# VH-VL binders against ABC transporter G family member 3 (ABCG3): the designs that were tried, part 7

Target 1, 243 residues: ABC transporter G family member 3 (ABCG3), of Arabidopsis thaliana (Mouse-ear cress) (q9zuu9r114to356)
Amino acid sequence: IAWKDLTVTMKGKRKYSDKVVKSSNGYAFPGTMTVIMGPAKSGKSTLLRALAGRLPPSAKMYGEVFVNGSKSHMPYGSYGFVERETQLIGSLTVREFLYYSALLQLPGFLFQKRSVVEDAIQAMSLSDYANKLIGGHCYMKGLRSGERRRVSIARELVMRPHILFIDEPLYHLDSVSALLMMVTLKKLASMGCTLVFTIYQSSTEVFGLFDRICLLSNGNTLFFGETLACLQHFSNAGFPCPI
Short names: E, the ipSAE of ESMFold2; O, the ipSAE of OpenDDE; V2, 0.75 times the mean of E and O plus 0.25 times the DockQ between their complexes.

## First folded at step 1 (VH-VL)

Design n02 (framework fv_nisevokitug; at its last look DockQ between E and O 0.13; V2 from the best seeds 0.00; counts 0 for: pae E 18.1 > 2, placed apart)
Fold by ESMFold2, look of step 2:
Structure n02 (fold): chain C 243 residues (1-243), chain A 124 residues (1-124), chain B 108 residues (1-108)
Amino acid sequence: as target 1 above (243 residues)
Amino acid sequence: QVQLVQSGAEVKKPGSSVKVSCKASGGTFSSYAISWVRQAPGQGLEWMGGIIPIFGTANYAQKFQGRVTITADESTSTAYMELSSLRSEDTAVYYCARESYDFWSGYPDYFDYWGQGTLVTVSS
Amino acid sequence: SYELTQPPSVSVAPGQTARITCGANNIGSKSVHWYQQKAGQAPVLVVSDDSDRPSGIPERISGSNSGNTATLTISRVEAGDEADYYCQVWDSSSDHVVFGTGTKVTVL
């Protein structure tokens, strides 16, 4: 997936245009992890949604997005998009939730849907939790935030996407859970899934797992390139890498 | 309540420069665009350019590119417009105006608040 | 270059209706704003987003925008409405603010 001179404006109820993303360029190679990083209101979630074709009607995109060298839209079921906050059904087990999601979204026979569900459980390291109730903090004791986040991602893996877009996979995770999530995502990428996701901030351990970084500030792309090139770029400019 | 207060009237010789200040009070400064608009005697409004202080980078109308410099000082909540190589046709009232939306809400669309205006007279 | 054309002047008797036009290609796709400027004063926003009135603006001042023409309408004109009026848009293709040429409203 690649994007060129991509600009996004938001047209609210007042028909007002603003540039939330300003002339961004970048790409993600198959089977790699490409991270869009930046502070709040940097435009990272908007850029992620633009790449996924998930902009609301009030937004207008300029520039081009390419998938495998063409301007084609990704076919239904070829990509996944994981929202920052997704609602899970606490009265279901993990397996049940994923299975009903497969029934609602995929054609095919029941045994094919079970195979997809088991693959998603394995990919997100959820085997020990598959038969547990999802639960919720204000509902009943259930999965911790890390497991809940992995369930949210597994739900999208049921579609067997070639590209997975994740808005803030580390949202509200403690440092241990965040590291485990990134290790799990790195493994998923190594199995052939292309990952593009946003991160507000990163620890040094997590930073080392990224393949490519798109650094945003106030809608501007400050850097795009490989992780090591990011460190070298800011070191050569006499400033530490901002992450 | 946002208020924009500009520096006082100035009389300048041709070929010199003028720097007009615009101090904002009563609201957030850094995320809102401040534009400069001039009006020659008996003439209409003419946008010169603007700045969003948090970026520090100004946007200039094509007519004034190369002669105008717009800056902002976040510590004093003050925007500045400097016009160089003054000519007699630069005699005008210069207004600062704040745009309606901050950066996160939208790009400049209309001006909520205007300064009182600064008369700059260029004569020999 | 996107230009907004206004008539240079409009004369109207007290109590009558003044209509001030602002013409440009496809202006109906843009948000049009209107300013009133009385002699010796800074401009004041009187209509935003084609037809919205800021707080303190009388309901007798209204706006519309369709096709190639935006219109500011002042009904029941009073002596205090005598002023210059400017339309304004943001032109996203050039990233420039564009003001109309201005219309002087004279109350007879």
Scores: ipSAE 0.000, ipTM 0.399, lowest interface PAE 18.1, mean pLDDT 78
Fold by ESMFold2-Fast, scan of step 1:
Structure n02 (fold): chain C 243 residues (1-243), chain A 124 residues (1-124), chain B 108 residues (1-108)
Amino acid sequence: as target 1 above (243 residues)
Amino acid sequence: QVQLVQSGAEVKKPGSSVKVSCKASGGTFSSYAISWVRQAPGQGLEWMGGIIPIFGTANYAQKFQGRVTITADESTSTAYMELSSLRSEDTAVYYCARESYDFWSGYPDYFDYWGQGTLVTVSS
Amino acid sequence: SYELTQPPSVSVAPGQTARITCGANNIGSKSVHWYQQKAGQAPVLVVSDDSDRPSGIPERISGSNSGNTATLTISRVEAGDEADYYCQVWDSSSDHVVFGTGTKVTVL
């Protein structure tokens, strides 16, 4: 995926539109982890949604997005999008939830759909939880936040997307769960998935797992490039790298 | 290289059962499915059913339902096809064929590798 | 009950182009795969997903699929191309693999 001069505006005053993302340029390579990082209201979630075609009706987008070499065109099922908070069906087990998702969305043999589900469970390190109830309703004990987050990502993996957009994969995760999540996503990228996601900030350990970073502040791109180049960029400018 | 090796030819009486084996050589990392396809002398290919060895899920063609059982032993990387209540019309070469799983593409619904075939002759 | 109909035979001279059709209602909405079977041998996949060629298959062999007809095209035919050819799809309504009736290609 690549984008050029991407600007997103939201309704503001009648004579002025608030520019939430300003002239963003970037790209993500197959099999890599590209992270959009920035504080609250930096435009990171808006940029992610613009790339995934998930902007609200009140937004206007200018510039170009290229996916798999095609301008603003993506085959159905070629990308997945994981919301910051995902609604799951608490009365189902992990395996049942993923299997029903496959039944609703995938063509193919019944046993092939089961195979895709089992592979999604393995890919997201959910094997020990496959037969547990998802839970999360007032009287149902179920999965913890880190496990629920991995289930929401596994649901998108059932569609076998070439590009996976994740809005804050570490949201509400403790440090151990966050590290496991990032290691799991890095393995997924190594298998050929293009990962693009947002994070507010990261530990040094997590930062080291990124291939490419897009740093945003007030809609402006402060830096776009490789992780090591980010450290040199801020060092040369006499400012700390935001890790 | 991936290779499917089947058991040897068999001669059976009408009313008996035959069990053909198919041993897959290859890594245990990737998922795959094994289908059984038969071909009567001078006739075309006919799908009988398939199995995904790693989780034991099988699917059968309706024509053979109740007569065919497809199983797999993951520890020996071997799939089996057992056909009961044999008739002269069951005389055929029986092939096992592999369907590879690729996470990004899924199961392609085609067979990339085939066994050498097992001739089953049903005669009195 | 979904059936793939192929011509029983196709005759072609060396160096010419052979075309084998596979007909069925709305087959263009399905992925069609093609197998070559030489006498006394197991089938070999020669075209997958309508038009993809597996590694080791000559570039002379190609496929297409649209509407009610899928076609396997063998250009610059050689004696070694003489074989039976089968098309194949997965029929979602019956959850079954369906093979075509088969076409015997003879070189002259």
Scores: ipSAE 0.000, ipTM 0.446, lowest interface PAE 14.1, mean pLDDT 79
Fold by OpenDDE, look of step 2:
Structure n02 (fold): chain C 243 residues (1-243), chain A 124 residues (1-124), chain B 108 residues (1-108)
Amino acid sequence: as target 1 above (243 residues)
Amino acid sequence: QVQLVQSGAEVKKPGSSVKVSCKASGGTFSSYAISWVRQAPGQGLEWMGGIIPIFGTANYAQKFQGRVTITADESTSTAYMELSSLRSEDTAVYYCARESYDFWSGYPDYFDYWGQGTLVTVSS
Amino acid sequence: SYELTQPPSVSVAPGQTARITCGANNIGSKSVHWYQQKAGQAPVLVVSDDSDRPSGIPERISGSNSGNTATLTISRVEAGDEADYYCQVWDSSSDHVVFGTGTKVTVL
């Protein structure tokens, strides 16, 4: 996936609030992890949605998004999108929930969907939780936030997408859960899935797992490139790396 | 404190070009937008365009599109405005002004610091 | 094009209040800023849409904005307030910075 001079505008009162994303350029290679990083209201979620073709009707996008060199729309099943806040069915086990998702998204009988469900469970390291009730939003009554987030991602994997967009995969996760999530996603990428996701901030260990970084601030792209080049880029400019 | 110091007065012939410089000091240069505003004798202020040095991105008023070029040199903390195909109507004082915006914070769209102005006279 | 209209001139006696208007369609929905320009000098920001007052600007200078009119108010006018004043906005439709036509304030 690649984007060129991508600008997203929202109705606003001020010059720099109207353009939520300003002339962003970047790309993500197959089987790699590209992170869109930035502070609150930097435009990172908007950029992610723009790339996924999921902008709200109130938004206007300029520029171009290319998938596999073409400007065509991504077909159904070719990509997944995980929202920051996702609703799970607490009364179902993880496996049941994924089967339910597969039933809704894939054609055929449930027994034919066994492989995709089990693969999704394995890919997201949910094997130990496959038969556990998802439960409510409370830590004490169901799965922890990290597992819940992985379930949300697993739900999208039943379609075996080539590209997976994730908005804030580390949202409300502790350091251990965050690292586990990134390691899990790294493995997923190594299997050929292209990952693009947003992060507010990360630890040094997590940071090292990214292949490329798109740094946003107030809609502007401060940096795009390889992770290892990020620190050097800001050093050359006389600024600390905003990580 | 932040200061913007512009180049000296220019006298130009019609059809020629002029390039005015604006050197910033006393603060960060790359992260703030620099705009150019002109004022003809006895007239009001007119915005011409602006640039964010760190990005190298410039935008222009439609009136001057294709005739004005705004650039910035981060190594010298200097912004430039070049106006080509000069005509008598281009006779004015040209100001550089810092827009109170940086990529780290804020969405203000006003000018908090101004240069002293550069008089450009176009006459045959 | 989006245009800001100001009265060409405003005369006020010392100690009185001067009000300078800036008119445009739906200007109340925009951030309006004001500049003071004394003869032979560069403009100086006197009012911003932000909550913070520019450094060195007295409290007797304030701005308001509603409907189709923004207003700069200078209370207890002094001789030193004699200058040209300009309103300024950003127009989202054209992506242009727009200045008002300017108002000359004369202290009688």
Scores: ipSAE 0.070, ipTM 0.564, lowest interface PAE 2.8, mean pLDDT 89
ESMFold2 (binder alone), look of step 2: mean pLDDT 92; pTM 0.940

Design n04 (framework fv_nisevokitug)
Fold by ESMFold2-Fast, scan of step 1:
Structure n04 (fold): chain C 243 residues (1-243), chain A 123 residues (1-123), chain B 108 residues (1-108)
Amino acid sequence: as target 1 above (243 residues)
Amino acid sequence: QVQLVQSGAEVKKPGSSVKVSCKASGGTFSSYAISWVRQAPGQGLEWMGGIIPIFGTANYAQKFQGRVTITADESTSTAYMELSSLRSEDTAVYYCARDLRYFDWLSEGFDYWGQGTLVTVSS
Amino acid sequence: SYELTQPPSVSVAPGQTARITCGANNIGSKSVHWYQQKAGQAPVLVVSDDSDRPSGIPERISGSNSGNTATLTISRVEAGDEADYYCQVWDSSTDHVVFGTGTKVTVL
């Protein structure tokens, strides 16, 4: 996926719309992890939603998005999108929840749907949790936040998307769970999935796993390119790279 | 245990500047925004601005734009707030506070607060 | 500018329920946080994201938020609940934190 001069405006206080993302240029390749990084209200979630075709009705998008070399508006069904926090069904096991998702979303025979569910469980390192209740709501023992986050991603993997957009995959995760999540996503990308996700910040170990970075501040792109090049860019300019 | 410790009280003349420090201990300094909130005697809480240490980017309330500068030093886990062109109305207790979440624009609440620094501006 | 209006004061007898309102247009669409401030002390977060209680905060303290009014409810009030209370939201249109006008709770 690639985008050129992508500008997103939202309804503002005045008659004119506020620009939330300003002339963004970038790309993401199959088998790689591209991260959109920036502080609160930098436009990172808005850019992610623009690329996925999931902007609210109050938003307008300008510029071009290319998928495999063709101009495209991407309907959600062509790509997976994982919200920062998702509603899970606590009374179901992980396997049951994913199977239910497969029954609602996929055509085909029952055995094919079971196969897809098992593939998603394996891809997200959920095998040990497959028969455990999701729980976590009202007075029920269940999965911890890291496992719940992987279940939400696994739900989208059931559709076998080629591009997966994830809003804040590390949200509410401790450092160990965050590292496991990133290693899991790195393996998923290596299997041919194009990953694009947002992050507020990362450790140096986690930062080293990213292939490309789009660094945003107040809607403006401060840097876009390879992770190692980001460090060199800011070092050469006399400023530290925000890692 | 997360703890924010601020510098001591200051007495300043009108037209001067003041720089207050906020040292964080325990937890992660760089991952959470640090905001500055002031409270004039007998008045309510007023947000001045905040900084995201890892990015070095600061955001300021419009009322203080041009007079306030918020900075952070990750090596010492210390945030600073400098207010210039002081007036008597700037007499207040100044607090630093850590944002509740990782730079989350949906829920910018504050879970840990410094003890406060009294800045008195008198002629 | 977006403003959060609170009653200046609320008086309540021990063991009764105190309710502190925070009013603003469409505040129910925003996450509301509540702070308790005792004389000479820094504020303490007592309710986050409309209704979540931080560790160490008693179940007597709860929050709700819908329409144009958010409410902090203190049940079975104790003398130690006497303090100033502030609501707070983040205003996405200005990228600013907004605090309420504050309510002094007096336990008589």
Scores: ipSAE 0.000, ipTM 0.407, lowest interface PAE 17.7, mean pLDDT 78

Design n07 (framework fv_nisevokitug)
Fold by ESMFold2-Fast, scan of step 1:
Structure n07 (fold): chain C 243 residues (1-243), chain A 123 residues (1-123), chain B 108 residues (1-108)
Amino acid sequence: as target 1 above (243 residues)
Amino acid sequence: QVQLVQSGAEVKKPGSSVKVSCKASGGTFSSYAISWVRQAPGQGLEWMGGIIPIFGTANYAQKFQGRVTITADESTSTAYMELSSLRSEDTAVYYCAREGDYVWGSYEPFDYWGQGTLVTVSS
Amino acid sequence: SYELTQPPSVSVAPGQTARITCGANNIGSKSVHWYQQKAGQAPVLVVSYDSDRPSGIPERISGSNSGNTATLTISRVEAGDEADYYCQVWDSSSDHYVFGTGTKVTVL
């Protein structure tokens, strides 16, 4: 996927629509991790939703999005999208939850042939948790936030998407859980899934795992390119890299 | 071309532990799972467990849970299998094997195998 | 516990066809891999994903999988095909790989 001069406006209060994303240019290669990074109000979630075709009706998008070299729109549901917060069913085990999700989403022949639920469990490093209750309610022992986050991503993986958009995969995770999540996502990308996700901020260890970064501030792209090139870019300008 | 080279034969006493190494070359170590499979004399193949180096997480067959530890060192492209509390029944050839190229939504075959390491547990 | 049952041995004359079965309840819903092991050597993958042949494996060797039986077929058998053959699947219920009991192929 690639985009050029992508601008997104949201309905404003009176005279003007607010420009939330301003002339964004970028691309994500198959099988790589591309991160959209920036503080609150930088436009990162809006850019992610624009690429995934999930903007609200009140938003307008200008510019071009290309998939496999063709100018196209991303149809809703044709690629995987993981919200920042997802609803899980605490009374089900991880395997049961993913199994019911698969039954609702997949045609029978795919479900039979490749045990897609077990593949998703393996891909998200959930084997040790597969028979545990999701939980999350008072007095019900359940999964911690890191495991719950991996379950929400695994739910989308049962459809075997070629591109997976994730809004804040590290949301509410401690540093150790965040690092484990990023290692898991890096393995998923190496297995052929193209990952595009947003991050508020990153540690040095986590930053080193990204293939490419799109750095946003107040709707403007400060940098887009290889992770190492980002450090060189800001060093050469006499400013520290804002990560 | 991928090659897996294992450490040499071992002779161990009952109650001791053994650690076998498997060095990978000619391919990407971190992105493929490494499994360990044993074969007792005159018997069939038995899966013990595996590890995906980049995840840092190992999965073990129930029979060996608590006795086997599988680890990986990405800097040396080497996987290890340590088996503790050895019994005479643990006498076997131990193989490491790479799980092949990921096919989305499928479980991979073991496309490359180490030469095997004979572990003898006696007296 | 999920178990893959193979015949202990199969005898076949040179030039004939050997068929090795791998039986388990609903094995057709799983992807079956096959390994050849010659005496004193490590196993070699000969069929992957029910019917795919890895590079270097002759077209005489083929596989199929449906219902409760997966089959490895060796056509125009040669003396060099004498070996033990193992089928393998991933068992999702126990979260581990399962190997078949093994079949010794003898070429008379």
Scores: ipSAE 0.000, ipTM 0.402, lowest interface PAE 18.2, mean pLDDT 78

Design n08 (framework fv_nisevokitug)
Fold by ESMFold2-Fast, scan of step 1:
Order: sequence, then C-alpha cells, then structure tokens
Structure n08 (fold): chain C 243 residues (1-243), chain A 122 residues (1-122), chain B 108 residues (1-108)
Amino acid sequence: as target 1 above (243 residues)
Amino acid sequence: QVQLVQSGAEVKKPGSSVKVSCKASGGTFSSYAISWVRQAPGQGLEWMGGIIPILGIANYAQKFQGRVTITADESTSTAYMELSSLRSEDTAVYYCARSEYSGYDWGYFDYWGQGTLVTVSS
Amino acid sequence: SYELTQPPSVSVAPGQTARITCGANNIGSKSVHWYQQKAGQAPVLVVSDDSDRPSGIPERISGSNSGNTATLTISRVEAGDEADYYCQVWDSSSDHWVFGTGTKVTVL
C-alpha cells in the first residue's frame, strides 16, 4: 500500500474544516512493519483509518491511495483493522468469541476454523485465558485491558489478512509483553503480511524491530523512512536535541 | 544499577525561569521515557510532563503547557525541565522519574531522582 | 478531568492490616500503580500494574483493582510503613498521568 498527498479534514464545531492529516506521503510493503508514531492528537489514528478506508462520515480525504498497484480501495476481507478500544462480547469466553468471529467471517469447514482459532490463541499468548469470560460489564469479572487488547488482535489474526492495521497494539502492555507482542507481529509480517500500526512511544528494543516509521506532529509529517535514518534525520536538522 | 541524579536546590525571583537537570546512569536514557513530577509543600504529587529521548517527543500536562519545556541530551544522558514565568505557587520539590513501558501508556515510574527544591520568593 | 480520590488518612495498629483505597469511575479497566513516600524522601514504587510487586518490596504489601476501586493492602503493619501513599493511572483520554490525592498512613 502507498499513498500520495493524503490530506484528511474533519468538520469541527465551527464553519472551517480542520486539517487533521496534512499532505502525507508514504508506503508500506509486504513483509514489513511500518509504524505511525507521535504524541496524542498528532493525527496517527486518523491517518491509519484513512489508509484502511475507515474514516467517519464527517471526514473528507484528498490525495491518492494505491493497493496492489491500483488506484482503488481494498476488497472486503483483504485486510484486518484493530481499534484501540474494541467492542468485545463480555458473556463469551475468549475461545467462544474467536470461534464465532471465525464462523461469521471465514469460509470452509469447522475443523479448519477451530485450528485457526487455536493458532491465534497461541500466537497472542492467550492460552491461560482461553476458557475465561471476556467480561467488562456490570460486575462481570474477566479480562483486564491488556488481555482484551490481545483478544482484539487475535480476532483479526483468525482472518489471516494480507494487510493488518492496528491502532496502538502495545496499549496496556508491560515492556516484556510489548516485546513479545512485537516479535509475534514481526513473524506475521515475515510471512508476507503488511503491518501498519500506530504507537505513542516504545523502548529501544521494540523500536529496533520497526522497518519504517512515519513520525507525525499536529498532522504534519516530521519524518518518513527507515527506522535508522530517522535518528540521523533529527541529528542533521539541528533541532533541540531529541536524542 | 540504575540511578537518577538531579541538580541542586534553587532560589528564584518571581517572573524568572528555572532549569533543573536529571542525569541518568546504568543504561536508562535511550530506551526509556523521563517524566517530571512536582510536589508543593504539604501537597500531593503532580505530573508536569515527560519526554521520549530517542525521538525527542515531549508531552505536557495542560496546566503547564506554554510554561514548561522538557528536553533531553543523549550524549550526556541528561534530561532537563525548564519552567518559566515563576510564581510563588511554583515553590515545590521537582522530581524526575523514568518509565520503560511503551504504547499509549508510559508505564510505571520504576526509579525516581532525589528531588530538587525550587523556592520562588521576592 | 479524571480524578483519583484517596482517603486523607488511615490509622492502623502494629500487626494489623491497613487498606488504602483509590476511587474513580471504571478504574478497574486501568492499570494502577502505587508509590510510598516517607517524609523528606522521593517516592518509591511499591505496587505496579494493579498487583505486581517490585523486587525488594515485602510480600505483606499487595494490590487489587476492580470496578470503581483500587486497593493497596498492607498486612502485618510495622512502624516503618508510616508514609504517604499515592495511586497513579495513565488517562488515555487526556494523554496524561494522574496521581491520587494521597493517603497518610499512621501506625499507632
């Protein structure tokens, strides 16, 4: 996937539309992890949604997005998208939730769907939670935010998407869990998946796993390119020392 | 072993600026975020902001936006917090603290500096 | 703005159990961290991510978090536990750290 001069405006309370993403240019390739990084309100989530075709009705998008060399939106089912805050079914166990997701979205036989679900559970380190209720409502005890995040990603992994968009995959994860999560995602990318996700910040170890980054601030792209080149870019620009 | 060492106490006039330093040792600096937290006499802890040194991205609490600047110098493993337009209400102990968690959540503050007393008086 | 409410003080006899609450709407969906601050000293992390105990912190200190209340529990209280205790969460809606109002624990 590639995009050129991508601008996203959101209609504010006022007459003027606010430019949330300003003339973004970039690309993401199969087998790679491309990270959209920046502080809150930098436009990270909006850019991610624009690429995935998930902007709200109030938003307008200008510029071009290319998928598989064609100027068109992605066919249904060719990608996965994981929201930062995901609606889960609290009355179901993790395994039940993933099975129902597979039943609704995947063609094929039941035994194949069960296999894919078990693979997703294992990949996201959910084995110890597979038979627990998801919970989260009205005194219903269940998963904490971190486990819920893993279930949300596992749901999309069941679909074995060619492109996976994730809004804040490390949200609510400790440093060890975050590293394990990133290693899992890196392995998925290495099998030909195109991963694009947003991140607020990361450790040096996690940062080193990224292939490319798009660094945003107030809708503006401060940098787009290979991870190592990003550090050199800020050094060469002479700004008050980032690092 | 990880250690955060802050600069010494300061006495400042109203309207001036103060710059406090926090030097990290033990491999803390490049892979962690550094936050600044203040505590006025007899009061609780108040987060001011933080920085991700590897990217130079700083985030500030709304109350301090426009008055506080947080910077980092990787070559000396030192973070800085500068507070301008000082008032008597800014008299407090200022702490630096690190976190290694990533994502939307900065993670817990596993190590703290010893604190720097800033007194604003005329 | 999201606020963490703690009781101003808790009094407990030596050997008994002290419970310090940290209240906020749906705090059980957040990761709560606890800090101990003795007079004239920097805060020290005593509980992370609701219930994890850092190396060097005695097992009699524990945490829990569910619904609208997080709780720090200090069992078999000793004189050395006298301190101010603060809870802390990351508020993702405002992209800010939030500290509790603080609780002074007094051992009789």
Scores: ipSAE 0.000, ipTM 0.399, lowest interface PAE 16.3, mean pLDDT 78

Design n11 (framework fv_nisevokitug)
Fold by ESMFold2-Fast, scan of step 1:
Structure n11 (fold): chain C 243 residues (1-243), chain A 123 residues (1-123), chain B 108 residues (1-108)
Amino acid sequence: as target 1 above (243 residues)
Amino acid sequence: QVQLVQSGAEVKKPGSSVKVSCKASGGTFSSYTISWVRQAPGQGLEWMGGIIPILGIANYAQKFQGRVTITADESTSTAYMELSSLRSEDTAVYYCARVGDSSGYYPWEFDYWGQGTLVTVSS
Amino acid sequence: SYELTQPPSVSVAPGQTARITCGANNIGSKSVHWYQQKAGQAPVLVVSDDSDRPSGIPERISGSNSGNTATLTISRVEAGDEADYYCQVWDSSTDHYVFGTGTKVTVL
């Protein structure tokens, strides 16, 4: 996926507003992790949604998005998109939930759907949790935030998307769960999935796992390129690179 | 509740430099831009520049480019503004202010302000 | 560069309405914020995003913004409203914050 001069404008209260994302240029290679980073309100979620074709009706997008060498209009639902917060069914086990999702989303035989579910469980490191209740109700013990987040991503994986957009995969995760999530996503990318996701902040260890960084501030791209090039760029400019 | 507390008044000679601090408490320091705004006696408000603490990246108003440096220390939730090559016309009250998030698409109002630091430049 | 022009002063009698204008080309396409500054004090946000009122700000204070003029309106003016008022926008073309020239409101 690649984009050129991508600009997104939002309507404010009773009027047309300034640009939220300004002339963004970038690309994400197959099998890599490309991260859109920035503080709150930097435009990172808006850019992610623009790339996935999921902007609200109040938004206008200018510029070009290319998928597989062709200019694309990015139809809704053609790729995997994981929201920052997802609704899960607490009365089901992980396997049951994913199998139910596969039954609703996929054509084909029962055996094929079970195979896809087992693949998703393995890909998201959920094998030890497959038969546990998702839970989350009063007095019902279930999965912790880290496991629930991985289940949300696994639900999209049953569709076998080539590109997966994730809005804040580390949202509401503790540091250990965040590291496990990033290692899991790194392995998923190495299996051929193109990952594009937003992140507010990361540790040095997590930062080192990213292939490419798009740094945003108030809609402007401060840097786009390889993770190691980011460190050199900011060092040469007299600033430390983000942690 | 968010509070911004600035360092005390300074008296400097022309040609020297001054460094003012702004310590934030309450709220998330790293997720918001901290700006510096000055006001000369009897004059209006003038934006000098700001910093995004999580990125360590600052931008400056053209008038101050080259002699103002804004930095932040996330571990102490403190932003700093250093102004060099001081002139008598730099005598002013210097404010730090946090950029807020009123609508999600217009995060450019200043929702919390420090108490101000008077910097006097005289021989 | 983009500049916000305000009248230098506005005089108003107690109980009447004060109107403070902030003029600039196509300012109606931008979000305008307003600050109140009393003598010896830091500015306080009184209107955000053209017409939103922060918690704790009286309903007597309101804002509007269209075309080339934004307006801060203070109804049933009280002595405590005497202050300097500044408008402010974000100039996306230069990535800078711009303040208005300021208006001194005197309650006579």
Scores: ipSAE 0.000, ipTM 0.421, lowest interface PAE 15.9, mean pLDDT 78

